# VHH binders against p49116, part 267

Target 1, 238 residues: p49116
Amino acid sequence: EGPLLSDTHVTFKLTMPSPMPEYLNVHYICESASRLLFLSMHWARSIPAFQALGQDCNTSLVRACWNELFTLGLAQCAQVMSLSTILAAIVNHLQNSIQEDKLSGDRIKQVMEHIWKLQEFCNSMAKLDIDGYEYAYLKAIVLFSPDHPGLTSTSQIEKFQEKAQMELQDYVQKTYSEDTYRLARILVRLPALRLMSSNITEELFFTGLIGNVSIDSIIPYILKMETAEYNGQITGAS
Short names: E, the ipSAE of ESMFold2; O, the ipSAE of OpenDDE; V2, 0.75 times the mean of E and O plus 0.25 times the DockQ between their complexes.

## First folded at step 16 (VHH)

Design B12 (framework vhh_brivekimig_d4; at its last look DockQ between E and O 0.56; V2 from the best seeds 0.00; counts 0 for: pae E 4.7 > 2)
Fold by OpenDDE, look of step 17:
Structure B12 (fold): chain B 238 residues (1-238), chain A 121 residues (1-121)
Amino acid sequence: as target 1 above (238 residues)
Amino acid sequence: EVQLVESGGGVVQPGGSLRLSCAASGFTFSRHDMSWVRQAPGKGPEWVSSITGSGDVTLYADSVKGRFTISRDNSKNTLYLQMNSLRPEDTALYYCVKGGYLPWKKTFDLSSQGTLVTVSS
């Protein structure tokens, strides 16, 4: 059978747009987020087990968990992205909308709480000092979640998730043998991902998508686009 | 050298249909995603649609979704855009572009001649 993940799946290098603008505008935020989204989805599609599920199933799977994958990616790439600065910029843009009375009080609260949850999650992951292997396995566990509605091949998905969990356990036991409860501390963070709204994430990070396409629509495209297109994309300038 | 030649443009009434074609040469057509981009008079380029190299997956701008269909014939090195339910705001010079959808891309290589689509009463 072989392992679910290889060393090639541990590498997760995000290339940011260059140059960084003086003011983090919606365009820069959206491009940064989009690069991360593409990276995350290309990571997923590089996993043999993911490919084995078939096109329809793996597309449905990513549609169900893209927000969680994206959020884990934010946490993992927080330093490279200057995530705190990006989030501050998003809040600043929201404040402008508030001043213009474009949002209801309830909606403002929801959005601000979402931003807080994102920041808190990323901070918590940083405090745990999660390494590249642990992130890879966590992303796999999130990716191969059988409990999303409408999925096919749920038994197979569950098996892959269990395999990811076992590999993570083995890795943590070998690498962090002195920290008996590290695995538990890591896994207990995953439920926070389910409390985050994909719609709000999309609104905050992806409002500047060219053509106003939805993440739902772009997912199958990212999963099937030519590799050369992706490689060219990550080296592109704004 | 990459060469793209668009055709099929013309004048049509609102609600009408047109089918654009793009003949591609100078690269392995089937290994590249392709896109349509349009530029209306006095406006910047606007991404319209993209299709993967294999042709399995398509993507559309919200403004044309449900009305336009992108397709390709890799055996003929040809890209197509079927445009239905055309509107005056669809009036533009349409370009075939080598490369797929980039969420942040606002500039395009429009070195080809393009084909003019005019929707008017």
Scores: ipSAE 0.885, ipTM 0.945, lowest interface PAE 0.5, mean pLDDT 93
Fold by ESMFold2-Fast, scan of step 16:
Structure B12 (fold): chain B 238 residues (1-238), chain A 121 residues (1-121)
Amino acid sequence: as target 1 above (238 residues)
Amino acid sequence: EVQLVESGGGVVQPGGSLRLSCAASGFTFSRHDMSWVRQAPGKGPEWVSSITGSGDVTLYADSVKGRFTISRDNSKNTLYLQMNSLRPEDTALYYCVKGGYLPWKKTFDLSSQGTLVTVSS
């Protein structure tokens, strides 16, 4: 019956590849995105409520919501990542690929619309000046979504989502007591995450994964990998 | 003092099978993810497969998915790679590596001897 999240779950520090190349390339973008994906999934697996749901449920939940978690992470880490520069590099790479491979105009339109939606989302979050506690609870609300098709234990998942919503409300009302509509402004940002295609996110950010591994296959691996190996790689970059 | 000893390589015809083994010592094997990495003549190292410390989850390079199976026996401190439907492009020196899949980790400790797999007609 304790709080859903502890102060340790508020800490979300992305370590970027170093040094940054003079010109961004697919490998740098993929490595940056991969670091954020691993950070996001290690964040999720550290939550006791998430652990309590069990391996099969954990895998199903993250497979369903990884794009929403990743997008929230992009918004939270936009400055650290220089996300605008990364998106510009992705656009340049895509334009060059189109000139060579003659990709369809419909696909170009879908990808550009996705980039626009992503930029709009990140800009709205920046304008609201979302803090670390608010991001942690928004990620928890997204993670504990009971409404994805094929999920089991939906009543327990819904209970954890409601607890996340309640704790976010308590936090916002205490911390931003003079801003009566802040919680509403924050929560109405979440539906936009469901409109962004996970397939397009994978194409834009995870092209060039070592071994051409799919996000669907890497998710259960990240959730069960030995934490000491991961933590060792990022400890010195704090 | 980490020691890894690969074995099981050989010469096979296309479509053949081989089972590689890696005997590990000097660390708590069951608490470490493990990987197979290969290096073809004149090429850089290529990650092939990883397995979690518990053995619960495996991960494969797209080039080997459906043909190779990684497994481990923590009671024997041994890692395995079952290779089926072998192709000429699978020809390489195969290395057992302490550690799993991290897409930003570009270097592998290939100080062990490795085991040679040659697929030719």
Scores: ipSAE 0.836, ipTM 0.933, lowest interface PAE 0.7, mean pLDDT 89
Fold by ESMFold2, look of step 17:
Structure B12 (fold): chain B 238 residues (1-238), chain A 121 residues (1-121)
Amino acid sequence: as target 1 above (238 residues)
Amino acid sequence: EVQLVESGGGVVQPGGSLRLSCAASGFTFSRHDMSWVRQAPGKGPEWVSSITGSGDVTLYADSVKGRFTISRDNSKNTLYLQMNSLRPEDTALYYCVKGGYLPWKKTFDLSSQGTLVTVSS
């Protein structure tokens, strides 16, 4: 029935912690990532179609796709975040962990490959000059993915995804009418998101190289947080 | 003005139990997530547990999961922490704080006096 997203869902403004330290550290990186995560979850929670699926379905859906939403957020906000600089700082920290013999060679290879894939994804999105409307629809396509294991109400989720796909197609054709291949070029980037490892994302952005944080276990809490708490998590004020 | 007053701390033997309370005033208690944070002597603050405004979802640090239970009574504007199977490593000054905190957060806005818990033989 009505459009899946309104113009308010296109706005996606990330505010970085202030002041920026002269040398990036784990605390700054984790705070920056936390703000992006909460901005992404606030965005998802605000969508009427998402609200209509019910609380249990919402939790299952977000558990299944949070890493893909987060990765799209990284690409969209790469310039504001100075993501290249953050990734370089992570690489330097990782190299120090090798010198201290805290990670195996196999693990560091996995992590470096993940960083390379992330950089390539973000670069490809930047080269396509993906706009805010396109990002909003891509996030909706990722959010309403019916093929994740363990989901209920998959037929309704599929209908919402088809609606997001239709709205993206209509937007691209109207806004980029002279670029007949734009939609195809955008859509072929989405499979790369499924290749991103959620446990490596957690290691890179939320706990550093050591420690274990499961965003999956926190999703029910994040989705049920009071609206005032969301604002504090997005801006770093409480 | 927000006021948070902790109580219920004391000295207990390993394996014992304590229940902490936090009386809250100066804000609409039920509309805010709440947390417990602790600080051991000579160490930085450590997040312990959080609970949503309604009380229906809770979150715990790995170090206390299964032993501690956070709860709230919104009719009395009171936050609780039931601590069971206490260990010497739980010795700390315990603070209640307004807001939901997360496992990776290392900076906290501690404005109250706290309540001291000492676990020793």
Scores: ipSAE 0.244, ipTM 0.647, lowest interface PAE 4.7, mean pLDDT 85
ESMFold2 (binder alone), look of step 17: mean pLDDT 84; pTM 0.839

Design B13 (framework vhh_brivekimig_d4)
Fold by ESMFold2-Fast, scan of step 16:
Structure B13 (fold): chain B 238 residues (1-238), chain A 121 residues (1-121)
Amino acid sequence: as target 1 above (238 residues)
Amino acid sequence: EVQLVESGGGVVQPGGSLRLSCAASGFTFSRNDMSWVRQAPGKGPEWVSSITGSGDVTLYADSVKGRFTISRDNSKNTLYLQMNSLRPEDTALYYCVKGGYLPWKKTFDLSSQGTLVTVSS
């Protein structure tokens, strides 16, 4: 068969809210994150191998890995999003919450640790100068993870993951032929994604905008929604 | 071109039920996600529920989840909202809207007449 991903799957263009406000607010952050989540889900649903697994498997896979896909998307789109500015605004908000005794110290510590792990991951990817092809295949490796609890068709999922790994290796060896250890440096970054709490990501980036709709509920909707309106929103002026 | 006509509203007591209907014309109904949006007096519009073009997947605001059921009949170009266990806070004008749920979409086409739901105790 042909390659797992086509050139169309390498294209990953985030359309940001118009334009960034002088002072960041929760609505801007949540809208930016929601746009990235939708882009990530539409990216996944466009892959023929993913479509071949069927609706129930598709939903289970994405529910299990959305935080990993989202975090890879944050790293890939860090410059477009001004992610460092968003994270600084979140940290400032948390510090103000400490001063006003609005949150427990233990909870604030947990959230700050999460932000630190996210910053460390994004900085690592930036230092490695991960390109668009590499991001596409890393997302595919994460998406086709056969080891999440409750999955069916795990053998086929594993074959797609192995295909993604082989195609990434082929690309890296041809494009970065003089850097023998590049692939290894990239792949050792992936386990960190599973250590990040999806509940904390949801609280930080999605609170207050998606109308009290959980990520768990919105995922099957995004995977089956009609694309014409969505495509118009992301390719149009607004 | 796009025409949406809501019906089925009325006055009910708390705990009661109503079924709203929306007759759609002027577009390919089965190729468009649809939503129900409500507007209480003096408040902005609130998204209630969405359904995919195929009808395969539905989405609900937490305030109505478990009480409301959205459905569609593509052969009749009709959208429905079954409302059970109604509460006073459900009192609003209810609109059907062409298009699904996009969290960043701030405006809805509420140019149709809507249907009034009043829950009185």
Scores: ipSAE 0.789, ipTM 0.916, lowest interface PAE 0.8, mean pLDDT 89

Design B14 (framework vhh_brivekimig_d4)
Fold by ESMFold2-Fast, scan of step 16:
Structure B14 (fold): chain B 238 residues (1-238), chain A 121 residues (1-121)
Amino acid sequence: as target 1 above (238 residues)
Amino acid sequence: EVQLVESGGGVVQPGGSLRLSCAASGFTFSRSDMSWVRQAPGKGPEWVSSITGSGDVTLYADSVKGRFTISRDNSKNTLYLQMNSLRPEDTALYYCVKGGYLPWKKTFDLSSQGTLVTVSS
């Protein structure tokens, strides 16, 4: 059966909208986030083990874990995205919303807590200097989570998660042989992903998409869309 | 050379229905996602709906969800849009477009003639 992931699954290249506007707006943030979401879903759909689970299971898995995959992608692509600048722009917008009385104080607190958790997660990953192989396997571990409600084929999903964990362990022990506790430090970061609300992530990053298409609706579309146009847009060929 | 020919538009009362068709040629229709895009008088183009090449998955703009149904017949190289419960704000020139939904796609090839839908009392 070979390894769960190939070298092609380590490559994760986000193409940002160009040029970056002088003042960040909802459209730029939504476009950047949408590009990352599509990249993440196309990454997942390219994994043979994922394909083997079948369309219904694939959709259920991604609907359950898209926020975890997206957040790992944000951390991995934080520099390319200038994520700190995006988050600062969102905070500024929220502060203006407080002044205009557009949102409840409780909602603003929930959103600010979410932003803080996201910043802490990304900073933790940056401090650990997580490499491309480690990110690929962390994404595989969250993708192949057998414990989401309503899943079928849970034994096969668990097998793939365990295979991802095993391959990550082998990689870390070989590549970072001098750092005995690196794997434990990396893995202990994953539970934080489940504490972040997918509804708040959708509100923060997909505001330009919300009202047009929901994340729940777009997921099965991304998983089944023809790749030629997407590949053309990403490479700039068309 | 991609060719798309829309038809089926007309004048209807609010609450009425219309079925639009798009005849496609010049490309492998079954391997292409397709979309419907509309342009109301004095406004820019608005994406309405998309369907995967296989026809397995569809997407709808929130403004039309539950009222419009996109479908395709790959054996006839034809795309359809069934429009029910039409509203005055649905008045527009409707275009079929080669390609699916990409949130960052800002322009559409509206070189085809389109088909006019007018919802009036």
Scores: ipSAE 0.802, ipTM 0.921, lowest interface PAE 0.8, mean pLDDT 90

Design B15 (framework vhh_brivekimig_d4)
Fold by ESMFold2-Fast, scan of step 16:
Structure B15 (fold): chain B 238 residues (1-238), chain A 121 residues (1-121)
Amino acid sequence: as target 1 above (238 residues)
Amino acid sequence: EVQLVESGGGVVQPGGSLRLSCAASGFTFSRYEMSWVRQAPGKGPEWVSSITGSGDVTLYADSVKGRFTISRDNSKNTLYLQMNSLRPEDTALYYCVKGGYLPWKKTFDLSSQGTLVTVSS
C-alpha cells in the first residue's frame, strides 16, 4: 500500500574505523568492509516489505544478493572509504603474494579481473552522479530479485521489485526532468553486479574476520541480532 | 550491575568433553547477544562463539566449529558451551561476555572470574 521506501531508508551513513592506521592493513580493510556489510544488512532488514517476506525468505534472499548490495554500497561510500586507496593496498598485497609464491598466477589473474570490474562499476556510478534516493532504489531492486535459484515467494518478491522500479522511475522523472534518458543509463549498470564473484569479494575484503567466520554464516546472525546493540556499537554512541 | 558467573571447567584428557555454564544477572538476558571468549596462558583473548538473544542463530570460530555448541536458556538466564573432542590447544580461561559477534570488536569485558579448562595428556 504505502511507498516501498521511506526517507529513513534513503539515509545510509557509514561510520569508518578510527583511528586510521599510518599504513593500510588487512584488519583495517576488513573492519571497513564489515561495517559496510552490517550497515547494508541492517538497511535491508528495516524495510517493511522485506520483513513481510518472513525470516527464511529474508535469509535466502540476502545470501543470494549480498555481493550486489555490498558492491552498490562500495560505490555509494567510495569517497568516505577512500576506496581507491583500499583497492591500491589490495593490489599491492596481491603483488607481494606473487613474489612470495603464496598464490597461483591463475588465481591472481581472476582476482585482478574482479578488481578491474569493481573499479569500472564504481567509476560508472560516479560519472552518473547517482544520488542517495537512486542508490536506495537500486539496492531495493537488487534485494527484491525473484530470479535467484532456490527462492520461495518469488511472485511477491517480483511485485516488490516492480514497485521499486516504478518508484525509482517516478523519482528520476521528477528530480531530473531535463534528462529523459537518465533512468535507462542507471538501470543498464545493474547487470554488471551479477558478473562479480561473491567468493572473490569475500577473499578481497573479509580475510581479516575474527575467527574466520564465513559471510554465509554471518548473514542470518546480522538479520537476527538486536538492533539496539548494533546501533550502540557501530555509531560509537554511549 | 551486570554480573556473570562462569562454571564447569576442569581437567580433561584430549578427546574429552566439558560443559560450561554462565549464570547472568543485572540485565534483561533475552534482549542481548552473548559470547564465549577464551584466554590461553600468555596469549590475548580469543573469541570462540556467539548466540543471538532468541537463541535462533549461532556463530563459531573456525578453530572450534563442529566440536563446540553454544546454547542458552532464557528462562534461567543461563548461557552454555558444550565442548567435545577437546584438544590441548583448547586449554584456557573461558569467559562469558555480554554482547555478540562484531568483526571490529577489539576488546572484551573480562571482569568476571572465568572458568579454567585444562586439556592435558
Scores: ipSAE 0.757, ipTM 0.899, lowest interface PAE 1.1, mean pLDDT 90

Design B16 (framework vhh_brivekimig_d4; at its last fold request DockQ between E and O 0.81; V2 from the best seeds 0.82)
Fold by ESMFold2-Fast, scan of step 16:
Structure B16 (fold): chain B 238 residues (1-238), chain A 121 residues (1-121)
Amino acid sequence: as target 1 above (238 residues)
Amino acid sequence: EVQLVESGGGVVQPGGSLRLSCAASGFTFSRYDMSWVRQAPGKGPEWVSSVTGSGDVTLYADSVKGRFTISRDNSKNTLYLQMNSLRPEDTALYYCVKGGYLPWKKTFDLSSQGTLVTVSS
């Protein structure tokens, strides 16, 4: 069986586009978010347990949880991404849209509530000082969620989720032995991820996608694309 | 050393169909995702569709989804684009490009000749 995750799965290095432009635009935000989405999907596809579930199950799992996985990635990469600056730019754009009467008040309220939930989540994770191992296992727990509608192989998915939970417990007990409640504090943060709308995340971060492709369409492509091309574009190496 | 040769373009009426082909050489075709990119007269290049190296998964621009089908035959080193329900706005020079869909990739190697598709009544 072996461990669910190896040390290679702890490494999560986001390569940002060139230094932030003087004025943030939808293209910069979309490129930054897309790089994180691709990194997150390539992280998931590299897990042997995930590969073992098969293509159809892999696609269904990621379509169901991509927003949770993406949000964990936003929290983990918040400093690298300058997420606070990106969110401030989005808020400024929304405030300008109110003044110009371009969006309904109800829609703006929904979007602002989403941004506040996202900020609260990221702040909570920062306060807990979640490390790279903890993020890797939290992403695995989210990825191997057996309770999404329409999934096949739910018993095997549940087994992998339980394995992720056990390995996280072992890590936390070893590394933070003096803090008996740390694991509980970390795990109770996860339900908040399901309260955040994937449709609003897509609208905020992915409006500038080339070809106006949907996240639902891009997911199976990312999961099966040739890895060498992705690596060459991100690292400048093969 | 990489060579791509497009063919199959022509003049067709709105609602018509065409099948484009791209013959690839100079690289291990099956190890690369491939894309179709088009350039309308006086406009910049527009990504149309991509297919994974294995042929397992395809991706389409919203403007062509449901009308176009990308496919490949790795045994023949050939990429295809089946275009149905063609519209005047599909009029463009169509290019085959080595590489798949990366949303931050804004430039394409359009050094090949392309194949012209004209949709008019």
Scores: ipSAE 0.831, ipTM 0.928, lowest interface PAE 0.7, mean pLDDT 90
Fold by ESMFold2, look of step 17:
Structure B16 (fold): chain B 238 residues (1-238), chain A 121 residues (1-121)
Amino acid sequence: as target 1 above (238 residues)
Amino acid sequence: EVQLVESGGGVVQPGGSLRLSCAASGFTFSRYDMSWVRQAPGKGPEWVSSVTGSGDVTLYADSVKGRFTISRDNSKNTLYLQMNSLRPEDTALYYCVKGGYLPWKKTFDLSSQGTLVTVSS
């Protein structure tokens, strides 16, 4: 009954802190990542099917999938974020931490492997030239994942995911009618998202959050916050 | 004209409790997220806590989580901060702020009077 997503859910416009500093630092990276996180959560909360699940289910669902949504956002916004430059700056800081003996060798290896996986995922999505409609449906498929432990209402979540899959299929068949395997190539990219560690993502991108709040505590807040102040900050209006 | 009037501050021993209040007027209180921000002598402002417009969801700085409780009464246009297990480092001028938590928003409108909390042995 009606589409899962409307045209308003395709728009995903990230604005970066301005001006970009001469040298990237943890605060610029955290501010940039926070803008993407808030954009992703506001995107999710705007979906009528998501709203229909209720507050407790919404919070549980987003806590389970926020890293996958964030990673899709990184891939979609990699150019505007200058993600390759951000990751290079992070790698340089890791090399400095080795010289100063601030991190264990095992942790550094885990973090470097995560960065490599993230770069490969973003490159694969760019190579496939995933468009904004396709990203919106992929995010919906990830958001309405019934398989996460501890979720309630899993039958309804599964129905919404199936609807997202069908709408993606319809879109790809109509828009890319001569590319028979495009849908399959797109969907095969999703399992890589499960390899991304939320713990490492938080360390890479969110260490400098004001108040040292955790992502788990921010999620329910973003989902219920009043939007007027947020919308004003994003458009530059006060 | 937006007006925010803080009260409830005072001098207390470490481990003590205080309850701060903020009377709001000049705007539709329930349509705005609200925050507490504190400023210790000679230091910059530090975000403490926020609550959504409905009052349903709260967020706390790590330094106060578990000790402080933010709340609001939209029928009385009043914001509260219950402060328990107070420490000397909580000593600051506490301000009520119109607006919620945005991690990139580092400046606050601290034009109100504030209410002074002093925690000393």
Scores: ipSAE 0.787, ipTM 0.915, lowest interface PAE 0.8, mean pLDDT 90
Fold by OpenDDE, fold request of step 18:
Structure B16 (fold): chain B 238 residues (1-238), chain A 121 residues (1-121)
Amino acid sequence: as target 1 above (238 residues)
Amino acid sequence: EVQLVESGGGVVQPGGSLRLSCAASGFTFSRYDMSWVRQAPGKGPEWVSSVTGSGDVTLYADSVKGRFTISRDNSKNTLYLQMNSLRPEDTALYYCVKGGYLPWKKTFDLSSQGTLVTVSS
């Protein structure tokens, strides 16, 4: 059969709110993160193999891996997002909360460690100079992960993951023929994604969503929504 | 021209129920997500609920979750909002909006007249 991904799946362009304010408030952070989340999920839903799994399975997969996809997206879009600045702003907001005695010492530690992990992961990816194709395949590998609890069609998911891995391997071999260990260096970064708490990520980036909706509730909506309005908003056409 | 006409509002006691309707015309209804937005006296617009074009997936604000149900009949170009267990804080002018839930959406097209819901003892 044909490839899992096409060139259309390589393009991953995040449109940020403009202009970037001097002070990054919670709303700006949430908007930026939301745009990335929507982009990531729309990317996923554009994959024929993903569509073939059916609505229930698709929803379950994304619910299981959204944090990993989001984090890969952060890494890929770190420059455009000014991720370091966003993370610094989050830390500043956290400090304000600390001063107001709203957080326990243990919670502060957990959140700070999470932020550190995010930054380190993104830095590591930048250091590897991961290109758009590699990111696409890595996202696919993460998306089609069969080892999440409660998933159906795990055999099919695994097949898609293998296909993604094979295509990545072929790409790396072709593009980076002189670097025989590049594939391994890239793949060994993936476990770091599972060290990150989805709950903390949600708290840090998605506080202030309109209606106080949860990521869990919004996932099926993003996967099934009509995209005309979304596309119009991100392109500025409407 | 896009036209949205809301109906079904009224005065109810706390704990009561109402069903709002929105008749849509001027566009291919089924190709667009639809939303309900409300505006309470002295407050800004508040997103209430959205439904996908197909009607298969719904989304609710936390303030109405479990009490309100959004639905649509694409054959009739009509959007619905079933409101149960109404509270005084639900008092507002309710608008039907062409478009779905976008977290960064700053403004809603509230060009329609809306339908008034008053919850009072």
Scores: ipSAE 0.921, ipTM 0.965, lowest interface PAE 0.4, mean pLDDT 95
ESMFold2 (binder alone), look of step 17: mean pLDDT 84; pTM 0.847
OpenDDE, look of step 17: ipSAE 0.881; ipTM 0.942
ESMFold2, fold request of step 18: ipSAE 0.703, 0.714, 0.653; ipTM 0.887, 0.892, 0.869
ESMFold2 (binder alone), fold request of step 18: mean pLDDT 84, 84, 84; pTM 0.848, 0.847, 0.847
OpenDDE, fold request of step 18: ipSAE 0.918, 0.920; ipTM 0.963, 0.964

Design B17 (framework vhh_brivekimig_d4)
Fold by ESMFold2-Fast, scan of step 16:
Structure B17 (fold): chain B 238 residues (1-238), chain A 121 residues (1-121)
Amino acid sequence: as target 1 above (238 residues)
Amino acid sequence: EVQLVESGGGVVQPGGSLRLSCAASGFTFSRYDMSWVRQAPGKGPEWVSSLTGSGDVTLYADSVKGRFTISRDNSKNTLYLQMNSLRPEDTALYYCVKGGYLPWKKTFDLSSQGTLVTVSS
């Protein structure tokens, strides 16, 4: 029928905590990450195709892919977040933890490797100069992944993923007509998202969530929370 | 003109149960997520639990998960908190708050009376 995504789904504006402190702390990092997570989940819940799958399927899909959506959001919003500064602060904190012998060297190595993978992903996306339409469709391809274990309605999910792939192809071929291999260069970046640990992402960015809630618990809440409250808190405009 | 009236608090022994109620008025209750927040003597406010406007999804602080149950009756404009397996550290003034869980929201409107829960042997 109609397109999978509308122009409203291309708009992805992150509002950062203000002001940025001179020295970054866990509270600022957690608040910034939480704003991006909420923005990403509200983006997903606004898609008519996503709504059509129903509450249980919606929850299962975003529980499976939230780390991929979050990482794409980090890459897309890297400049507004000053992501390089945030990652430097995290690295500094980890190096201090090594000196104080608070964490095992093996665990710290795993976390540092995760940060390196994240930096490489964001750098590759920046080098490709991925635009807002391309990010929207990449997020849709990730969201409508039929291959996560335990999913139901996989035929409908696959249909929406294929529609996202087709619309991305049409957009890239029209907008970047002289770059025959651009779509291929973009799509080969996606498998790296699945190799990054959601547990490590949660440890790095969501330490200090009020009430020590898990991302797994907060996802179904974000998907069903009243939109008027979210819009009032984020935009302050209405 | 938002009004929230908490009730149901009392003195119970460890392991006991209490059910708190919050009567809401002055707004369209079903269109807002709601929360329970507590404040122990000499401490700042601690978020306890939230649920969506529809009542379909709940969220709990790790400290109360599995022991407390938040619910609502939109036809009666009433929010509930069923507290089981109470511990001395649950002793606090309990507040009903308009609004759900937002990790970046730094303050809660605790202008209502609250209801006192004391867990002691």
Scores: ipSAE 0.816, ipTM 0.923, lowest interface PAE 0.8, mean pLDDT 90

